# Designs tried in a protein design chat: VH-VL binders against Protein krasavietz (kra). Part 3

Target 1, 172 residues: Protein krasavietz (kra), of Drosophila melanogaster (Fruit fly) (q9vne2r244to415)
Amino acid sequence: KLHKAQASQEAKRELQQALIDDINDEKPYNEITSDIKDFSQRTNIPDHEIIVIIWSTIMSLGEWNKKEELVTDQAVRHLKNYCPLLQAFASTDRSELALILKVQEFCYENMNFMKAFQKIILLFYKTEVLSEEIILRWYKEGHSNKGKMHFLEQMRKFVEWLQSAEEESESE

## First folded at step 15 (VH-VL; from b6 with heavy chain S35H)

Design c2
Fold by OpenDDE, fold request of step 16:
Structure c2 (fold): chain C 172 residues (1-172), chain A 120 residues (1-120), chain B 109 residues (1-109)
Amino acid sequence: as target 1 above (172 residues)
Amino acid sequence: EVQLVESGAEVKKPGSSVKVSCKASGGTFSIYAIHWVRQAPGQGLEWMGGIIPIWDEAKYAQKFQGRVTITADESTSTAYMELSSLRSEDTAVYYCARDDEFYFDYMDVWGQGTTVTVSS
Amino acid sequence: QSALTQPASVSGSLGQSVTISCTGTSSDVGGYNYVSWYQQHPGKAPNLMIYEVSNRPGVSNRFSGSKSGNTASLTISGLQAEDEADYYCSSYTSSNTYVFGGGTKLTVL
């Protein structure tokens, strides 16, 4: 069991490095996606783990402003470039939820990103990385305890909007 | 099709305030940013500020900070721009524009513009 | 904040190609990938032509955008009479603001 766990960690490191190299070499995202899918099949790493590795990797590539007011928009613009890559691995409900939880954890652990969470989620919604269903699931029961009160309050207006929009669509 | 309709022309005295409205139709309002841009006669485009309606988060150009207030009413899909302490130099056409994003990236739909004339 | 730098005017003959430059700094054009270009005819509101390097839906393929370093460029190929207008570039800034270029008047000869 220990050997298997070590092998898994090594595989994840390998994937992360390969992704960094490909991004730095300006490899097209469709090719990167294909390579990652091949890697996933070979190593039996599921999409919900892959998407978390991708998130961690792309966030590590950012040179972040120290000011909270500026880093929020910077993060959104940075992430916009990688939405096609993230979308390719947001293939299951589990993968989407894993991504949201990882974003929550990241924003909690990095104080300057505490206000960025809602904007990142909105970005992922608008770019179809995250579905309405999974966002609502996260809000209701799927969230972690890390910064729970803060992030739930932050997402309240957006969740209300999502719910109202759905009702209007059903009435038409 | 998304459309923006602005309020009618205004004639104001120096020192007074003007409030221009911008009503959106044909699409969602709350999760898209609204920009305000003005253009003085024979001059270029000047960004004044913008708002993300869902969070009432407004941003302002430094030049207008403290003198301009941008607000939004989600229930009516209407954005507002109020400019106070008007001067002759504020004579311009004022445009609202929608951003297809919410982080002030570009302006894909424009209002027809509102002419504001400041004269003694 | 200072406007992005554009030439005041450019001209070209029918059927020719022209390029309009937009020069900023690492805090605006150089720091962000998403420069936009707008066309404005006299007495009309501006129209979005280019976002980054992509054309807005419905915009002619004769319009193309590029960026290198701190300079963005709009190229118009196969000039037509209706292309005569003012053109503005714009970009987000590191100060969390938006900025326009000074504008370029294009004359079609």
Scores: ipSAE 0.891, ipTM 0.933, lowest interface PAE 0.5, mean pLDDT 93
Fold by ESMFold2, fold request of step 16:
Structure c2 (fold): chain C 172 residues (1-172), chain A 120 residues (1-120), chain B 109 residues (1-109)
Amino acid sequence: as target 1 above (172 residues)
Amino acid sequence: EVQLVESGAEVKKPGSSVKVSCKASGGTFSIYAIHWVRQAPGQGLEWMGGIIPIWDEAKYAQKFQGRVTITADESTSTAYMELSSLRSEDTAVYYCARDDEFYFDYMDVWGQGTTVTVSS
Amino acid sequence: QSALTQPASVSGSLGQSVTISCTGTSSDVGGYNYVSWYQQHPGKAPNLMIYEVSNRPGVSNRFSGSKSGNTASLTISGLQAEDEADYYCSSYTSSNTYVFGGGTKLTVL
């Protein structure tokens, strides 16, 4: 019925709290992943919405340094611990792009993270949360307008590196 | 397989500078941190600083702040460490080492070491 | 930059176990899980034995690492003659730097 949106929003809040509880209980991440997948099936919340909730929850657990130069490294090290969880829900192109866009939004809206974007994306590339294809797609046309010029310039060197590595792989 | 080859031994006078190179081969260079570690004769390991090449961002141990400069050249896959105002206490073996991350974590590959001797 | 405290030397008999401690502060060993251990034989470069507190980079399972509070430990079981070497711990710090311990000389009796 017409209460689907209200029930869906309540389910998302329940997921966030359950995730916080599981992390505080120090559950192994494969068990947390299973709990989230069971929740997703019961509520029909798709992976591209789940991964954004996971990101938001993970970042809410950090006690962030106010100095930009320290918070960037802190964020990368914090997120590294949760990459297996994020990867489990980076199952489609849509979920990967949703994650990049959420990270872009987060860094734009939280000024001390403005220079963290490229390092977070590099982390996700190295840990296979994000594919090269989707990062390049985001760079070309998939980005939002939030801080666009700053984040595109920030990513330029990394994207150039990715493109040169791809050419070498194909030039057998 | 990544390998690090450092430049050859140096004999330097007090007050001069030395620049040691560290060339990476057999793997990716730009997205891994490079550390510089020295060891004076009979002494322990001492971290001097490190760099993440793709961002040209270096960090230094407080003891060496102002005397050490660490740089990287992505086009040649080579890192450099320059130590200025040399004195006899700087006589040591200087190692470069690669981190398996783009932040400081651990040093999985080490260069062979460069002996720098500071003498009159 | 703060040093990590290690005993200057430890010894053990062939086939036995030895534990080397590495004590820091809440700003390094205690605050992060970025503790590593390196083995160095005379005249050679250091070799990574343990990373991120307890992970082995393809080395013998006789080497194990752990941490409790501000103290990390390297345990070497089934001591062999080739284990005789210097051992260094290291840690990431809250100022985005890196530190080593003073080193421990292991003698196999």
Scores: ipSAE 0.441, ipTM 0.794, lowest interface PAE 3.3, mean pLDDT 89
Fold by OpenDDE, fold request of step 16:
Structure c2 (fold): chain C 172 residues (1-172), chain A 120 residues (1-120), chain B 109 residues (1-109)
Amino acid sequence: as target 1 above (172 residues)
Amino acid sequence: EVQLVESGAEVKKPGSSVKVSCKASGGTFSIYAIHWVRQAPGQGLEWMGGIIPIWDEAKYAQKFQGRVTITADESTSTAYMELSSLRSEDTAVYYCARDDEFYFDYMDVWGQGTTVTVSS
Amino acid sequence: QSALTQPASVSGSLGQSVTISCTGTSSDVGGYNYVSWYQQHPGKAPNLMIYEVSNRPGVSNRFSGSKSGNTASLTISGLQAEDEADYYCSSYTSSNTYVFGGGTKLTVL
């Protein structure tokens, strides 16, 4: 059991490094996606774990401003470039939820990102990385306790908008 | 098909204020940004600021900080730009423009412009 | 903040190609921010032509964008009379502001 866990961690490290290298080499995202899918099949790592690794990796590549106001916008502009990559692995409800939770965790653990959460989620919604359904699920029951009150309040208006849009038969 | 329709021309005295409206139709007003850009006669485009309606989050160019107020009414899909302490130099055409990317990255739809003339 | 730097004017003959440069800094054009190009005819609102290096829907493929370092470029090939207009580049900045270039008047000869 321990050996299996270690092997899994090693595989994840390998994937992360490969992703970093590919990004640095400016490999096309379609090729990166293909490589990751091959890796996933070989190692039997599911998409909900893959997408979390991708998130962690791309966030690690950012040189973040220390000012909350600036880093919030910076994060969005940084992430927009990787939305196609994230979208490729947001293939299941579990994957999407895993991503939202990881974003929540990241924003909680990095204080200057506390206000970035809603914008990141909106970005992912608009780029179809995240579905309305999973955003609402996260909001209602799927959220983590980490910064719960803050993030739920932050997302309140957006959730209300989503619900209203649905009622009006408006879709993005 | 998103359209932006701005309010009519204004003639103002120095020291007064002007409020221009920008009504959006055909899109999801709340989750994209509205820019305000002005253009003085024979001059270039000048960014004044913008707003993300869903959060009522406005950004301003430093030049206009404290003198401009940008607001949005989601119920009417209308953005507003109020400029106070008007000067002759504020004579310009004022444009609202949509950013489908809510983080103020570009302007893909423009209003027709509102001419504001400041004269004594 | 300071506007992006564009040439005041450029000219070209019908059927020729012209390039308009837009020079900024590492805080705008040279950073992670995308550059946009706008066309404006007299008495009209600007039209978005290029976002980053991609043409906007409905925009002629004669218009193309490129970027190198702190300089973005708009190239117009096969110049037509209707291309005569003012062209503006723009970019978001690291200072949480949006900036335009000074504009370039394109004359078609």
Scores: ipSAE 0.896, ipTM 0.936, lowest interface PAE 0.6, mean pLDDT 94
Fold by OpenDDE, look of step 15:
Structure c2 (fold): chain C 172 residues (1-172), chain A 120 residues (1-120), chain B 109 residues (1-109)
Amino acid sequence: as target 1 above (172 residues)
Amino acid sequence: EVQLVESGAEVKKPGSSVKVSCKASGGTFSIYAIHWVRQAPGQGLEWMGGIIPIWDEAKYAQKFQGRVTITADESTSTAYMELSSLRSEDTAVYYCARDDEFYFDYMDVWGQGTTVTVSS
Amino acid sequence: QSALTQPASVSGSLGQSVTISCTGTSSDVGGYNYVSWYQQHPGKAPNLMIYEVSNRPGVSNRFSGSKSGNTASLTISGLQAEDEADYYCSSYTSSNTYVFGGGTKLTVL
């Protein structure tokens, strides 16, 4: 069991490094996606774990401003470039939820990102990385306790908007 | 098709205020940004500020800080720009524009413009 | 806020190519590749032509964007009479503000 766990961790590190290298080499995202999929098949790492690795990797590549107001927009702009890559592995409800939870955790652990959460989620919604369903699920029951009150309050307006938009679409 | 329709031309006295409206139709409003850009006669485009309606988060150019107020009404899909302490130099066409992204990336849809004339 | 720098005017003959430069600082153009280009005909609202290096849907392929260092460029190939207009570059700044270039008047000869 320990050996398997270690092997899994090593595989994840390998994937992360490969991803870093590919990004630095400006490899097309479609090729990166293909490589990651191949890697996933070989190592049996599921998409919900892969997407977390991708998130961690791309966030590690950012040179973040220390000011909260600036880093929020910086993060969104940074992440926009990787949305196609994230989308490719946000293939299941589990993977989407894993991503949003990882984002929550990240924003909680990095204080200057506390206000970035709602904007990041909106970005992922608009770029179809995250579905409305999973966002609502997260909001209702799927959220982490880490910064729970803050993030739920932050997301309240967006959730209300999502709910209203759905009602309008059903009425048409 | 998304359209932005602005309010009609205004003639104002120096020291007064003007409020221009921008109504969006044909798409979502709350999760996009609305910008205000003005253009004085024969001059270039000047960014004044923008707002993300869903969060009522407005940003302003430093030049207009304290003198301009940008607001949005989600219920009517209308953005507003109020400029106070008007001067002759404020004579311009005022445009609202939609940012397809909410983080002030670009402006893909523009209003027709509102002419504001400040004269004694 | 530092304005982006554009040439005041450029000219080209029908069928030729012209390039309009937009120079900023590392805090705007030199940062994220979020430069946009707008075309404006007299008495009309601006039209988005290029965002980053991508053309807006419906915009002619004759228009292309590029970036090198702190300078963004708009190239118009195969100049047509209707291309005569003012062109503006714009970028988001590190100060969370939006800025326009001074504009370039393109004359088609």
Scores: ipSAE 0.850, ipTM 0.918, lowest interface PAE 0.6, mean pLDDT 93

Design c2
Fold by ESMFold2, fold request of step 16:
Structure c2 (fold): chain C 172 residues (1-172), chain A 120 residues (1-120), chain B 109 residues (1-109)
Amino acid sequence: as target 1 above (172 residues)
Amino acid sequence: EVQLVESGAEVKKPGSSVKVSCKASGGTFSIYAIHWVRQAPGQGLEWMGGIIPIWDEAKYAQKFQGRVTITADESTSTAYMELSSLRSEDTAVYYCARDDEFYFDYMDVWGQGTTVTVSS
Amino acid sequence: QSALTQPASVSGSLGQSVTISCTGTSSDVGGYNYVSWYQQHPGKAPNLMIYEVSNRPGVSNRFSGSKSGNTASLTISGLQAEDEADYYCSSYTSSNTYVFGGGTKLTVL
């Protein structure tokens, strides 16, 4: 009912503030992960909603440049610090797709980030937050209509690389 | 605005090695590919290899496999190219160049070139 | 190394057009749309003129690129004296590497 929806929204705001507090307290990511998992269990917030809250929270901590040529670098450096936290909740196809869709929405709504989308997804691919399979699924059918033409074109080179590249592996 | 500054000219004996540096300023170093291209006197451009720093992944032209090592240091925004077992035909200008993409597409920014002379 | 094939030289008069060819294989020029062209004046580093077959990075629209099968082409119209230079094509390859053509010396008569 309405009270359930209101409680869920209140729980999400509470999680967001708790995450900010944990980050400001400089807690190790394994402790932050545990706190979020405990909160998720108590409130029944699924991973695909948790990862979106994490994204929104860590992006709220940035002081973003208005120049596109500078903000992409800022975003990649900022997000790299939090990839372990995002990875912990990118546990299902649904959570990974939710993250891509949230990034798509964020870049669409924040004009200085319009050219940053592909580089953010590249970072998430390299750090194993996002799988090749889910990136390709987003490209083919999973994307939203928000800036669709722009983001699909931006991703075309990366997707072509994924489809044509040799399997990535590193030997020791 | 990104700029690439290479290390100074070098004179080397046959059989030795040379390591050229390429310092990038501006932009995020790790999300753009860096190419290495050489040009012998009176000759054309020759792609030697490149690196994508975010993956720490280097690729090499077949001709240079086993003689070239390309690395990157994100903390200093510097790429390196080392060519071993030098011969007189390795006398050339060695360029680094930045790709505007995370893979090898095109080279929009070039270093000034490093002259390497193999003689004696 | 699988160098792309370019003519050694081409020439044209002021105001005319010239086309430089660049022939590869299905593993590079024919298989991908990642063909670029570079201009190099003596003693200087190369300068990007065309990327991804036909895109201009803020250079004059007198420079145009195209591709058909395994052959890419750079056309320079309205030739000017400063167009006299060496021109190189390049392509991404199926082995995730890169290759240049042998270069073409353009002489403006």
Scores: ipSAE 0.007, ipTM 0.586, lowest interface PAE 8.5, mean pLDDT 86
Fold by ESMFold2, fold request of step 16:
Structure c2 (fold): chain C 172 residues (1-172), chain A 120 residues (1-120), chain B 109 residues (1-109)
Amino acid sequence: as target 1 above (172 residues)
Amino acid sequence: EVQLVESGAEVKKPGSSVKVSCKASGGTFSIYAIHWVRQAPGQGLEWMGGIIPIWDEAKYAQKFQGRVTITADESTSTAYMELSSLRSEDTAVYYCARDDEFYFDYMDVWGQGTTVTVSS
Amino acid sequence: QSALTQPASVSGSLGQSVTISCTGTSSDVGGYNYVSWYQQHPGKAPNLMIYEVSNRPGVSNRFSGSKSGNTASLTISGLQAEDEADYYCSSYTSSNTYVFGGGTKLTVL
């Protein structure tokens, strides 16, 4: 049990470093995706864990402004560059929800990002990393307790907008 | 297929204010930034500011801070720009433009422009 | 305070190529890939030609964009009479604002 836990954590650290190396080498995203899929196959790391590692690695590459008003826009623009990579591993409901929950945790634990959550989720909606259905599921029942009142209130306007747009589509 | 239609030309006295409207049709409004850009006669383009309607979140160029107010009404898909304490130098064509993002990237759809003339 | 610098004018003959430069700083053109180019004919609103440095929004492939360091470039090949217009570059800035260049008048000879 202990050997497997140590080996799994070591594989995840290896994946993170390999991803950093690929990004620093400016490899095309198709090649980076292939490298990660090959690694996932060799180590049996599931997609809902892979996408969290990708998120954490991408965010570690940012040189974040300490001013909250500037960091939100900085984060969105940084993440936009990597949406194709995140998309490749947002393959299931579980992986999408894992991503939202990781973003919630990250914003809660990094106070200068507290106001960034809704805009990051909107980015992921617009770039098709996250589906409308999974965002609504997170809002209704899938969220964690970490800062939940803050993030639910923050997301209220966007969720209302999604629900209104869905109703218009169903009328057709 | 998004179209932006601005309000009609205005003639204003120095010291007054003007409010230009920009109505969007044929597409989604709330999650795209709306920019305001002006162009004085014979001059280049000058960014005044913009708004993200879903959050009513506006940003302004430093030059206009304190004189310009940008707002949006999601129910009518209309953005507004109000410029106060008008001077003759504010005589210009005022454009609204839609960004394809909820942050400032590029302006893919433009209104026809609203001529504002400030004269005694 | 930092407007983007463009030449005031440029000219080229029908069928030839012309390049318009746009120079900023590391706080705008050099630091971000949010450079756009707009074409404006007299009396009309601007029209987007290039976004995010090199992408075309469904316009002719005669228009191409690039950048190196703090300078972006718009190249127009196969010049046509309709290309005679004013051209503006623009960029996102590190203070979360947006800025235009001074404009370049293209004359097709």
Scores: ipSAE 0.468, ipTM 0.806, lowest interface PAE 3.1, mean pLDDT 90

## First folded at step 16 (VH-VL; from b6 with heavy chain S35H K59Y)

Design e4
Fold by OpenDDE, look of step 16:
Structure e4 (fold): chain C 172 residues (1-172), chain A 120 residues (1-120), chain B 109 residues (1-109)
Amino acid sequence: as target 1 above (172 residues)
Amino acid sequence: EVQLVESGAEVKKPGSSVKVSCKASGGTFSIYAIHWVRQAPGQGLEWMGGIIPIWDEAYYAQKFQGRVTITADESTSTAYMELSSLRSEDTAVYYCARDDEFYFDYMDVWGQGTTVTVSS
Amino acid sequence: QSALTQPASVSGSLGQSVTISCTGTSSDVGGYNYVSWYQQHPGKAPNLMIYEVSNRPGVSNRFSGSKSGNTASLTISGLQAEDEADYYCSSYTSSNTYVFGGGTKLTVL
């Protein structure tokens, strides 16, 4: 059991490094996606773990402004470039929820990103990385306790909008 | 098709205020950004500010900071720009424009423009 | 004081190609900052033509965008009379603001 766990961790590190190298080499995202898929099949790492590794890798590549008001938009713009890659592995509800939780955790652990959460989630919604269903699930029951009150309050308006938009679509 | 319709022309005295409206139709309003851009006669485009309606989050150009107020009413899908302490130099066509994203990216839909004339 | 610099005017003959440059600093143009291009006819609102290097849907393929270093370029091929207009580049800045170039008047000869 211990050996398997160690092997898994090593595989994840390998994947992260490969991803960093590919991104730095400006490898096309479709090729990166294909390589990651192959790696996933070989190592039996599921998509909900892959997407978290991708997120962590992408965020590690950013040189972040220290000012909260600037880093928020910087983060959104940075992430926009990787949405196709993220979308490729947001293939299950579990993967999507894992991503949003990781984003929450990241924003909680990095104080400058506390206000960035709602914008990042909106970005992922608009780019179809995250579905309405999973955003609502996160909001209702799937959220982490880390910064719970802050992030739920922050997301309140967006959640209300999502709910209202759904009602309008059903009435048409 | 998304359209932006602005309020009518305004004639104002120096020192007064003007409030221009921009109503959006044919699409989503809340999760996009609405910008205000003005153009003085024979001059270039000048960004004044923008707002993300869903969060009521407004941004302003430094030049207009403290003198311009941008607001949005989600219930009517209408954005507003109020400019105070008007000067002759504020004579311009004022445009609202929708950003393709809620973050500032590019402006894909424009209003027809509102002419504001400031004269004594 | 504009962070983006454009030539004041350019001209070309019918059927020819012209290029309009938009030059900024590395902090203003490049990276996560993208350039957009707008066409404006007299008495009309601006129209988005190009975002970065991508054409807006419905825009003629005669218009194309490119970028090299700190300079974005709009190229108009096969010039037509209706192309005569003012052209503006724009970008989001690192200061969380929009900035426009000074505009370029295109004359078709």
Scores: ipSAE 0.834, ipTM 0.911, lowest interface PAE 0.6, mean pLDDT 92
Fold by ESMFold2, look of step 17:
Structure e4 (fold): chain C 172 residues (1-172), chain A 120 residues (1-120), chain B 109 residues (1-109)
Amino acid sequence: as target 1 above (172 residues)
Amino acid sequence: EVQLVESGAEVKKPGSSVKVSCKASGGTFSIYAIHWVRQAPGQGLEWMGGIIPIWDEAYYAQKFQGRVTITADESTSTAYMELSSLRSEDTAVYYCARDDEFYFDYMDVWGQGTTVTVSS
Amino acid sequence: QSALTQPASVSGSLGQSVTISCTGTSSDVGGYNYVSWYQQHPGKAPNLMIYEVSNRPGVSNRFSGSKSGNTASLTISGLQAEDEADYYCSSYTSSNTYVFGGGTKLTVL
């Protein structure tokens, strides 16, 4: 039991290092995606854990400004470069929700990112990493308690905008 | 298909202020950045600032900090730029422009501009 | 003065190629891939020609963009009379602001 947990954690660390190596080698995203899929199959790591590892790895590569107003835009521009990679593993509702929850946790635990959450989620919506259905589900009931009131208030205007746009698309 | 229309030309006295509007139509307003750019006669383009309407977040070029106020009204899809303490050097064509992102990337749609003349 | 340096003018003959440079710093052109180019004919608003260094927004493939270090370049091949205009580069900056170059007047001979 313990031996298997140690081996699984080692596999995840190996995946993270392999991803770092592929990024440093400037491999095309389709090749990086293939490498991750091969590793995932060999180690039985599901997509909802893969996407969280990708997030964590991508964020570890940034040298972040300590000022909120500068780091928020820095983070969005950094993440935009990797949206094709994230999208490849946002294959299920579970993987999308896992990503949102990881972003929520990250912003809660890193004070300079406390006001970045809604902009990161808007980026993921515009780049089709996250569906509007899953964002609305997170808002209604899928969120964690970490900074709940702060992040729900932060997302209020965007969620209201999404609800209006979704209703209009259904009226056709 | 997005269109931006600035308010009409104005003549102002030194020391006064001007408020220019920019109405967006034919597209989404709230989640895209709006830039304000001016061009004095015979001179180049100068970025003044911009706003991201959904969060009411305005940003200003250092040169204009303290003299310019940029706001937006989501209900009318209209952005505003107010420039105070006008001087003759502020005579220019003032443009609004849309960014296809909620941060400053590029300006894909431009208004036709409006002339503000500062004259005694 | 502008934060980005462009030549004041360039010229070329019909059918030839010209290149317009745009030099900034590591805090703008060198540090980000958010360089754009705009064409402006007299009395008209600017038009976007290149964004994110090298992408064309549905404009002729005669317009191409590139970047090396702190310098971005716009190349116009197969010059035509309507290419005669002012050209501005622009960039996002590390201060979360935006900046234009001083502009380049292109004369087609």
Scores: ipSAE 0.465, ipTM 0.802, lowest interface PAE 3.0, mean pLDDT 89

